VH-VL binders against CheF taxis protein family member MJ1615. Designs and how they scored, part 29

Target 1, 255 residues: CheF taxis protein family member MJ1615, of Methanocaldococcus jannaschii (q59010)
Amino acid sequence: MIDKSSEIARFSGKGILITPKTLEKPLLKWEKLEIILYKDKIVFEFVDKTIEVGVEDIEDVGAELPKKVIDIAKSTLEDITYHSSIIIKSKEFGNVMVGFAPETSIYGKAPIDNFLRKLFYILLNKKEVKILYNAGENSENTKWENGFLTFIKKRIKDGLVTKIEYRLVVEILDNEDSKIYDIFSNIKDVEIEEKDVDGEIEPVLKILQVKDGKDIISYLYTKDKKVRLFILRYMVILLDYKYIGILRYLQETVE
Key: E = the ipSAE of ESMFold2; O = the ipSAE of OpenDDE; V2 = 0.75 times the mean of E and O plus 0.25 times the DockQ between their complexes.

## First folded at step 9 (VH-VL; framework fv_acimtamig)

Design j4 (from g8 with heavy chain S31G, light chain D91E; at its last look DockQ between E and O 0.57; V2 from the best seeds 0.67)
Fold by ESMFold2, look of step 9:
Structure j4 (fold): chain C 255 residues (1-255), chain A 123 residues (1-123), chain B 106 residues (1-106)
Amino acid sequence: as target 1 above (255 residues)
Amino acid sequence: QVQLVQSGAEVKKPGESLKVSCKASGYTFTGYYMHWVRQAPGQGLEWMGIINPSGGKTYYAQKFQGRVTMTRDTSTSTVYMELSSLRSEDTAVYYCARGYIEDTYGLYYFDYWGQGTLVTVSS
Amino acid sequence: SYVLTQPSSVSVAPGQTATISCGGHNIGTKSVHWYQQRPGQSPVLVIYEDSERPSGIPERFSGSNSGNTATLTISGTQAMDEADYYCQVWESYTYVFGGGTKLTVL
């Protein structure tokens, strides 16, 4: 048996527990925080308090922090340029936002992003989807394909250095040849549109890609609206698709 | 060709300070981190801290916090490491080592090392 | 603080395969880098990101990392491979080295 309690990622730094009640108190401040990710749960270890929830109780990643919280960090931290947040449903505290920032900014955003890559893997890997790949603007009679989200390894050459990236793709559950659709690369535009998905009108992601000068329009359906939110957050935070279509409204911070 | 050339060996007394230089050449000085790593005689490698030569921001290993200071001079492409309140346990070879500045994925290794500077602390 | 554990020494006959282990809690979730240090010389990077070789490092050097153990493997071991070998990770904003392994070729 797999050890479900085995740690798969850890973020060490500064954090702050944010509820409407904590925002009202004069003792609001950033403190030492460890965030520990497991396959089925996430644990937030503050100095005198530990919060643990199942991954199914993660509601959002990278939502904008309140201005008061940012201002406190600017007056008491070495650098706040690189920060993020996780919103959870906690049995002890109800709905909670946890703001966090690295212990030092000398390494840039990489400490946050490296942790969030593991988190998005947990939140998105193997999630079921339906897709109309390269269906164009008028795709009324195109049949939806059943698939799931997965991650593929990409080698990225940057000068003399090879960097390894795991990128989100859609794999098809067809009983013929296996298919991989890389719909999260070369994105020019992202919108939400209502479409008929196998007999029901549902909100779907409309994704415009441009590859070798050619437009590719695809539609992605996720049954769970949280999975749709996590896909959008993944595109903004880790793929750095800023100011593209609806993603302009999902930024973590603008400096 | 990347080169990191360090200042020569030194003999120090307990309570004094040491200051080692590392002159970089063959690359854009402000485009890479510089680290300091030491090795006591017959012992392993111990990381001391990091400086970003662009702007001079530093971060130190907790063991050395309060005793170590790292600085740079961009006009001479040189980094300096100063260690104060020396003890005999500070006898070591001190290395500068270069690291990539990468703010998205993190490239957390040392690709080039200086020749080392032996510092002996004895009375 | 995070600890990397290496055997103090490994001995191998010329031409055979040497393996050097680097133990750490959940090290398989981290990127592991390896350095070779010949007597009286500075360390040299031989493996980065678990298994990538810098330019100029022979293909007989390889690396792997899973679970609680990372491994440096040297196939066709030669007398010039006799050196100390260190594994290294980044953890909690710091660079952590293993204690080093002396490879002897006899």
Scores: ipSAE 0.791, ipTM 0.905, lowest interface PAE 0.9, mean pLDDT 90
Fold by OpenDDE, look of step 9:
Order: C-alpha cells, then sequence, then structure tokens
Structure j4 (fold): chain C 255 residues (1-255), chain A 123 residues (1-123), chain B 106 residues (1-106)
C-alpha cells in the first residue's frame, strides 16, 4: 500500500491562479509554482501561498485557459507556448483554475505530459466501469460487464534503452482468467450516447475502433461524471485524439 | 551505430572564445536533444546546457548564462558550442552528449557521448 | 541548488561486491542515472531510471533508489570495472551530477 504521505509526482514551473476576481486584476502575472501530487491530495505551492486539496476535489484537467490570460501573457512576452490547467474546488478560494507552464519551452509539452500522466493514473486507476465490448449496433442481447480501469505496461526497445509505456485499458472483474479490453487504441471516433444500463438510461462513451480493418464499437459506462470527463481528457491530452464529439462535450462541460 | 565525433583539442588565451563541434551520425539527428558537459582536470562532470532537436531553443546552466552559445546545423548533423570570455577555470574536456527525453517517466539522461575535446586556457 | 553526494572512493577485491551510494534530498522520487568513466575515456551510461541496464552493460551492474539514497551495485567486480562512477538526476530544468566515486579494484 502506497503511503499517502509519499510524493508521487512533482511539476516545477510557473503558474497562475485564475478566479473571477483575479481575472479582473489589471496585472495578472505568472509566478513560480510547484505542483506536488500525492495519492490522496494535490498541493500547489506558489511564492506567497499554498493551496492543498484532495484528489476528489479536482474538477477538471486540461481545460483551456481564458483568452484574457493568453492575451496578457502575449503582451508581457511570457512564454506559455505549452501550458495546461487544473480546476479544483478549494475551501479557501472556491472553484479555481490553476494554469501552469514549464519554466522553459525547451522540452515542449513533455514536462506537462509527464506530470499529467501521473495525475491521470491517480484519477483513473482502478475506477469501476461497465463495458459493452464489440457490441455493434445490435447491443440488445449483450450484457454489461463489470470491470475497472487499469494501466498496463508495454516495453518498447529504442536503441540502447527500453521505453516503458503505460496504456489505459479495461480489466474485467470476476473472471477465472484475466480479461483485458484495449478500447483506447486505434480509436476512430468517440461519442456520448444514452443507453440502458441496468434498467436506467445513462450517458455512456461510444468508442469506435478499427481492428484488422474492421470497425468495432464498444460502450463504456461510469457512474462518476468526473471519471468520464477525465477519460476524455486523457484521450485528448495523452493519446492526442481530438474528435469533434469529444470537443463539443468538453466545451459544454466547462461552460 | 550512433556516433558523436568532436573537433580536436584547442589551446586558448584568457579572454578568447572557444568553439567546439560535434558531428552526429547513425541516427535521426533531428529527433534528439544534444547537451554539452565539461570536466575540468581531475574534477567531476558539469552540465553546461541543452539544445532542442530543431536548434531553435536552448537552455543553459546559470553559471554559463551570457557566455555560452549552442547551435546546430541540420544539413551537416553538427552541433556547436561556443564559450566566450575564457578563463583559466574553463580549462576542461568538453563533451557533447545525446539527450534522451521521453514523457512516460520523465527520463532525462545521456545515452551517447562524444570522445571529448580538451581545451586549455593559459596565458 | 540540488546537490548529489557520493563517496570520494570505494575499494573492493576482485570477485567481491562493490556498492556506491548517491545521496540527495528525496532522491527516491527522482529518476537516477549512473555513468562509468574509465581513465582517459568518455562517460558511459551503465544504469538509467534507477535500475534499468542499457544494452551491452553486464548483468553484474544493478541499481536501486529509495528514500534519500540511490545505490549502484557491482557484483563479482572485475579489474575492468575500475573507474569513476557518477550519479545524475534532473532537477529544476538542470542536469545535476554527483561528485563522482573512484572505484579501485584491489
Amino acid sequence: as target 1 above (255 residues)
Amino acid sequence: QVQLVQSGAEVKKPGESLKVSCKASGYTFTGYYMHWVRQAPGQGLEWMGIINPSGGKTYYAQKFQGRVTMTRDTSTSTVYMELSSLRSEDTAVYYCARGYIEDTYGLYYFDYWGQGTLVTVSS
Amino acid sequence: SYVLTQPSSVSVAPGQTATISCGGHNIGTKSVHWYQQRPGQSPVLVIYEDSERPSGIPERFSGSNSGNTATLTISGTQAMDEADYYCQVWESYTYVFGGGTKLTVL
């Protein structure tokens, strides 16, 4: 069991605290920021303040920064070519967005992606889901399977070194044999669709994949709306899948 | 096979500038970062700076800010490091080293090194 | 600035196990890499990401990292292993090296 007090990941760079109040300030500036991730909490250490919230108080990841913030950065020549954000529910500040960017753009978005990979692990690993795998259009006779999200390791040789990649998958519960559905690879499209889940109509992720030249449709359900959001954010940010349906949904969710 | 071949040894006087070259071969030159690391005689390794694959961005150690310039030429697969206002303390073997960076684990290390270039700064 | 601390020297008899430590604040949360430098030669990567071996590095080389100490272990030490060894981490967009450890095979 991972000690809750043990640091999992750290992002070092610059950040900006965004609230309706701060947006009205004439001199909104980026400042030094350390983001420390633990199993149960996330800490934002600014120069003059520290914000600590539970992982459960993370509301969004990777939301677009307000245009005003971008414009300010441009006007001050602040290099935020690569940036991201975390929206949190803070007891002290309420709902706030923390924008963050690397100290330098030399590594591109790598520092951000590296940190977010760990964050998504914390947010998504072992979350319970239901899945209709390869259900096609006639899913009336297919039963929802219970499973959970998990990350599997894939080793890839690259010259002298071996790269380890973690991939999100769905592992089925209560099987004699471990069954894994790789539903986050070779994605052609993702949509939100209403389906009957255990007698209730619920929004589910419809994932269209291409395998061996054939289209495969799977449905993924999670009771937690935030988990669904985080799955979508994971797809967009770390898998670089940008689908029109996903973008629309994300836009509606942030508004 | 990955190879990094550096220019030959140099003797310089205080106040002058040095420019060392590192020619890369055996891999996709534009796919990797390059670093410069120096080592004074009998001393340890000291990181100087990094240049990105495109050559459009550099980042230098604070100690060398204002004195060091790193560039790269894609057409010749060569990286250059220039150090100005030389001092006796700049006497060292200078290494180019290929940087390995990947997002999964935040791996930042050097997998291949040049043979080194000795630069002696003396009056 | 972040500092890595290594012993200046370690001695080992042939066939015995050599251990080289690298101390740093909360280094266990970082990825530690190790380089071997034989006299008059360039550094060579021998361990990356705490415990991974590059292709061509003998299995007698191993690494671990926890708490405030990373460790390079060389089992069955051979004469050819006599060299300087450097640990390295990435911190605050800087590459930090330890002071180096001279390994002598007696």
Scores: ipSAE 0.678, ipTM 0.860, lowest interface PAE 0.9, mean pLDDT 91
ESMFold2 (binder alone), look of step 9: mean pLDDT 93; pTM 0.949
ESMFold2, look of step 11: ipSAE 0.760; ipTM 0.895
ESMFold2 (binder alone), look of step 11: mean pLDDT 93; pTM 0.950
OpenDDE, look of step 11: ipSAE 0.631; ipTM 0.848

Design j5 (from g8 with heavy chain Y105W; at its last look DockQ between E and O 0.67; V2 from the best seeds 0.00; counts 0 for: pae E 2.2 > 2)
Fold by ESMFold2, look of step 9:
Structure j5 (fold): chain C 255 residues (1-255), chain A 123 residues (1-123), chain B 106 residues (1-106)
Amino acid sequence: as target 1 above (255 residues)
Amino acid sequence: QVQLVQSGAEVKKPGESLKVSCKASGYTFTSYYMHWVRQAPGQGLEWMGIINPSGGKTYYAQKFQGRVTMTRDTSTSTVYMELSSLRSEDTAVYYCARGYIEDTWGLYYFDYWGQGTLVTVSS
Amino acid sequence: SYVLTQPSSVSVAPGQTATISCGGHNIGTKSVHWYQQRPGQSPVLVIYEDSERPSGIPERFSGSNSGNTATLTISGTQAMDEADYYCQVWDSYTYVFGGGTKLTVL
């Protein structure tokens, strides 16, 4: 349930509420939108309507907008060069898509990415996982390690300036000293595979990395299938792994 | 080494227009945003707007909408700022400033500044 | 429009610690940057991303940002630190400066 909490992030721009009913209307158009993210809820403030749901009711991020919605923006002289979407579970309408775009494209994709980075932090941080790190193709006799997703701050020196980057990693807490597995960098391929996870056959992510000319194959299990979807979306949207393995199909309608 | 060199001081009358230039060197001109920031005598800094030299797209602070125009010439690595319908309150030092670009986090700050151009608007 | 509030002036004795505040609604969710402007000179970036120092900025400059207040701290303040200091954020496609704080080192 939704608790009052401090505002974490805000996106200001243009938006559109997409349901089967709104998609049929001849007056469908983009309008002013504020999206406000809290620790436990997300709020969409349109001109005359406000929609509020718990974070647990977010179903997808970055799903492709319907062509009609894009065409409407183009025909009304709206700049939609950069856009994204959030799908929420609404008690009133079922699954509802909110399309959104920045007020101006002059800042590129950064206004969207800055907001989505905070959203993915809420959706992924401290989520429990199991991992077979660097297990290779012959992983039958390797034990799964219990861990969780976390974000670490990386300082990247670029000449006279330090750039700051936050990177998703897997941390193992169930022993004396924690370990960090950086499995979301240098990715060459991503697939979904069925594997035995502590006695049960489950879908897992198979991640191929290439470091120092060597292949590193790891397997990542998530208890919640939505967490797996959000990991894939994070890879596509924020890490720009759009055209490798299964990720190339997340940029197209798969339904 | 990055350098931003602005045109010299100007004296204007109310109702006229000003135009300040800012020539960039020491970096790839079209890869960084350019901003204009002004400072009235004894006052603070006031952001006026931004131009992307790649393509010339602009975005202006609301206060200056309709009076300000920012342009660029990629062949000379120069940006220009024009302010029309001048008033005595437009007396200020006008700075160009390079906007830092960080693609991962979209950080928005000014890493290099021009020397400033004093524009005096008086009768 | 988003508003940043700074004190008009701060005075400190040499060697003491100066603290300059920058107030804004939920400023802790934004990246705060700080500029130093010595008399007659252009501004110079001294802190970015709340707490990071550009190369060439002394370690006695530090910054923090949480809740509704960001803070620039200058420890061991020296006469050369006498200047105007501005905080800056990006909000809703615009760049917003605080009103500036004159630091006087007596």
Scores: ipSAE 0.587, ipTM 0.812, lowest interface PAE 2.2, mean pLDDT 88
Fold by OpenDDE, look of step 9:
Structure j5 (fold): chain C 255 residues (1-255), chain A 123 residues (1-123), chain B 106 residues (1-106)
Amino acid sequence: as target 1 above (255 residues)
Amino acid sequence: QVQLVQSGAEVKKPGESLKVSCKASGYTFTSYYMHWVRQAPGQGLEWMGIINPSGGKTYYAQKFQGRVTMTRDTSTSTVYMELSSLRSEDTAVYYCARGYIEDTWGLYYFDYWGQGTLVTVSS
Amino acid sequence: SYVLTQPSSVSVAPGQTATISCGGHNIGTKSVHWYQQRPGQSPVLVIYEDSERPSGIPERFSGSNSGNTATLTISGTQAMDEADYYCQVWDSYTYVFGGGTKLTVL
């Protein structure tokens, strides 16, 4: 159990606070930023201000920056080749987007991905889901299984050192034996489909995978729209899965 | 087997420039970062800077900004470090070190080191 | 700037356990790496990611990291372990080394 007071992750670099009001200001600029992640909250430390919100007040991760912000960076020769964003609901500032970029681009997107990996862990780990695994199109006889999202460790030897990777999976509840569905690997397609979940028609993720040369279709349901969004963001950002359907959905969700 | 072989010892005068080379072998040269770390006699290790696998990006410690230049030649698998406006305090053993960056956890360390190059700056 | 603090020297009898500390503010939230440098030689990575051993490093070397202190432990210390040891972290796009600890095997 992670101590709520313990720092989990930190991002150091530059950032910009984006609101409708700030976008109209000519003085909008990138400034030094520290993002500190805890189990229950996230803190944005700018030079002259600090924004603290609960994890539950995170609304989006990885949304595109406004064109104006990009143009400002270009005009000031600020290197933001690699950047991302977090949208939060702040009591003080309302809904705001925090854009952030590494201090230097020498590491590419790694500093961002490293931080976001831990952020997604906090956002997605142990979230309850329902799954129809390998149900295909004729799932009339398949029942939804209750489970939760979890991250499993995989060790990979790389020369002198061992690399540790975390993979998102679905773990099934109420099983004497730990049953895990790896539904976020070898993905061919993802789309949203309406399905009956416990007597209600709900939007679910339809995930098409390729295993052993065969197509496998699974459905994943979560009652929390933000969790669904974060799963999709996870796929796009950390798995580099940029299927057009997902991108369209994400665009519609942010607009 | 990974090997980093550096150029030989040098003697310089104040105001001059040094250029040390580091030839890499035994691995994919264009896949790893390279660092330079120096050590003054009887002192600890001091990080100077980093160059990315392509050689297109560098980042230097603040102390050396404006004086240090790191480059790499893919055709010869060699990395170079040039330090200008030398001072007596620049007398040190200079090391090239291969950088390992783990993208999952943001782990940054040095897994292989060159044999070192002694540079003596004296009037 | 981030600072790592090590004791200047540690002495141990052969066969005994040597402990080298590395202090830093909230260092437990960082990944700590350790290097061994024998006299006249280049540094060698002996521990990475707080407690992982590279291939070829003896099992008597171990590491831990929590709170404000990282620790390198050498059990059953041998004469060949006499060297300078440096802890290292990454902070704000800078690689930071401790001041080093000279381990003497008596």
Scores: ipSAE 0.544, ipTM 0.817, lowest interface PAE 1.1, mean pLDDT 90
ESMFold2 (binder alone), look of step 9: mean pLDDT 93; pTM 0.942

Design j6 (from g8 with heavy chain Y109A; at its last look DockQ between E and O 0.69; V2 from the best seeds 0.61)
Fold by ESMFold2, look of step 9:
Structure j6 (fold): chain C 255 residues (1-255), chain A 123 residues (1-123), chain B 106 residues (1-106)
Amino acid sequence: as target 1 above (255 residues)
Amino acid sequence: QVQLVQSGAEVKKPGESLKVSCKASGYTFTSYYMHWVRQAPGQGLEWMGIINPSGGKTYYAQKFQGRVTMTRDTSTSTVYMELSSLRSEDTAVYYCARGYIEDTYGLYAFDYWGQGTLVTVSS
Amino acid sequence: SYVLTQPSSVSVAPGQTATISCGGHNIGTKSVHWYQQRPGQSPVLVIYEDSERPSGIPERFSGSNSGNTATLTISGTQAMDEADYYCQVWDSYTYVFGGGTKLTVL
């Protein structure tokens, strides 16, 4: 018998389990948390409890923490400047938010981002998409291309050391020869638009890029709305794109 | 041309404290983290802790918590490491090393090292 | 806490390929960095991020990292490569070094 399982990533730090019930309790507090990522599941190990869900039960990443939770964090000596969250669908509690923060802020966002980079890889890698690249406003005359999301490593020299960046791209399915669309760089605007996708009207991402002084308008379709949400979160969290419209759309959603 | 220049060798008695300086040049001092790493004679490298020169925030290896203090002086681009309650096993070469961390990835490596400071703790 | 293991020594003939291992639980999920320390000198970064070479490091230095083992490889080994080599990772807010490997070139 061989052991095929191994963890892909781990975040160690402080965490808080947020449900309507826990928000009302006087014992609500941040405590030691380990978050362990596997290919097919994610595990949250609190001091006296463990929550495990499949990755398909991850509903959101990086949603804003409630003000009460931030205020509780201020009762510690460590600041809460760097924090994030994961929303999961739990069999026991329905949708549950897990807030988390690094043990120390000395490393800035890096401990969180290094973990979330692995998480977004699991959530986005090899997900099937359709794309109209550089189709402009009059995209009705263009044909959707079938592709998938993938990550490429980019190297940028900085003196004696190379900066390593991992970048989400779209790869086109084409007889093992790949075509890469780098649609997540130089973004000026992102919106959601209804468009005809192979005969059905579907919500798609409209992505405006500016390259060499020219506007490039592309449309990205994902079958699963959670994949679309994760793309938006990836752009905000790891690529540091912040757009009011995108935030308003996500914040206006009520379940 | 990054340089880290440390203070000279010292001889100490058990129970005393040591304080080693590390003067940085050739880069923006407050934009990079500084670490202290020591090496006992014939032994390997041992990380002691990290300081952010911008705000002076520190984080220490558990083994040295309570005995080590790291500080900096931004006007002279200098980091200091102080180790108290010295014992003979604290005899080592003490290195400062620059940590290159980008806010998105975090390199977590030491790209430049000082020349080392030999501290001998003996009767 | 997290432990990295290295062989205490490796010997190679000039011109041959040396390999130095660094073992750690699930090290393939971590970024591994390698340092060369010649006698009487400070460590020098020779590989970072598993396989990236800093400017000024000869192409004969390479690295890999998978599963529970990271490896530093020196091809065409020269007498000047005789040194101690350390692997290093970051784990749970701390920096961890391997015990070091003495490379001898005969």
Scores: ipSAE 0.637, ipTM 0.834, lowest interface PAE 1.7, mean pLDDT 87
Fold by OpenDDE, look of step 9:
Structure j6 (fold): chain C 255 residues (1-255), chain A 123 residues (1-123), chain B 106 residues (1-106)
Amino acid sequence: as target 1 above (255 residues)
Amino acid sequence: QVQLVQSGAEVKKPGESLKVSCKASGYTFTSYYMHWVRQAPGQGLEWMGIINPSGGKTYYAQKFQGRVTMTRDTSTSTVYMELSSLRSEDTAVYYCARGYIEDTYGLYAFDYWGQGTLVTVSS
Amino acid sequence: SYVLTQPSSVSVAPGQTATISCGGHNIGTKSVHWYQQRPGQSPVLVIYEDSERPSGIPERFSGSNSGNTATLTISGTQAMDEADYYCQVWDSYTYVFGGGTKLTVL
């Protein structure tokens, strides 16, 4: 068990605090920023201020920066080719967006993605879900199974080195044998659909996969809307799944 | 087999510039970062800077800012490191080393090294 | 600047286990790499990402990293293992090396 007080990850680079008030400023500047991730909290250390919030107060990850911020960066020749954002609910500032970018673009997105992988681990690991696996259009007899999200380690050899990949999966609860559903690989399409879950109509993720030349449809439900959002953000940011349905949903959610 | 072959030893005077080459073979040259590391006699390893696969971006250690220039030639699979305004303290063996950095795995280790180039700076 | 601290020297008898430490603030949150440098030779990667071995590196080499200390362990130390060993991390877009440890096989 990771001590709640122990640092898990750190992002070093530059950042900008985006609030309705700051957006009204004629010039927004990117400043030095350290983002420190703990098991229970996230800390944003700017030059002149520190913002600390609980992990539960993270509202969004990877939302698009406001156009004004992008335009200002272009005008000042600030290199933010690679950037991301975290939206938080702060006691002091309310709902705010923290934009962040690497100090240099030489590493591409790697510094961001490496940090976000750990952030998504904290946000998604062991979250309870329900899954309807391999549910065809006519599968009247398929029942929802209880499970939780987990990350599995895969090793891939590449020359002298072995690459380690962490993959999000669903692990089923209450089985004599550990059953894992790999529903986030070989994805053809993702949509949100309303389905009956335990007698209530709820929005669920519909995931279309291709396995061995066959289409497999699975449904994933979570009670927490933020968890659903984070799953989608995970797919878009770290798995590079940019489906129109997901993008529309994400746009509507942020607006 | 991956190989990094560096240029030969050089003797320089203070105020001059050095330029070391590193020819790469045995892998896709445009897929990997290259680093330069130096080692003064009897001293430890010191990182100088990095150049990206395309050669369009570099990042140098603060100590060498303004004096170091890294370039690469895709046509010859060669990386260059130039250090200007040489001092006696710049006497060292200079190494090129291949780095592996990508979005998914984020490897920062140097898996292959050149044989080193001794540069002596003396009046 | 981030600093890595290594002992200047470690001695071990043949066949015994050698342990080389690398200290750094919250180093356990970083990926630590280890290099071996024999006299007159270029450095060789022996451990990467705390505990991974490159192809061709003997199994007697192992690594761990937690808290404020990373450790390189060489079991069944051989004469050929006599070398300087350097730990390395990435911090704030800079690659940082330890001061190096000279391993002597008695």
Scores: ipSAE 0.539, ipTM 0.820, lowest interface PAE 1.2, mean pLDDT 90
ESMFold2 (binder alone), look of step 9: mean pLDDT 93; pTM 0.949

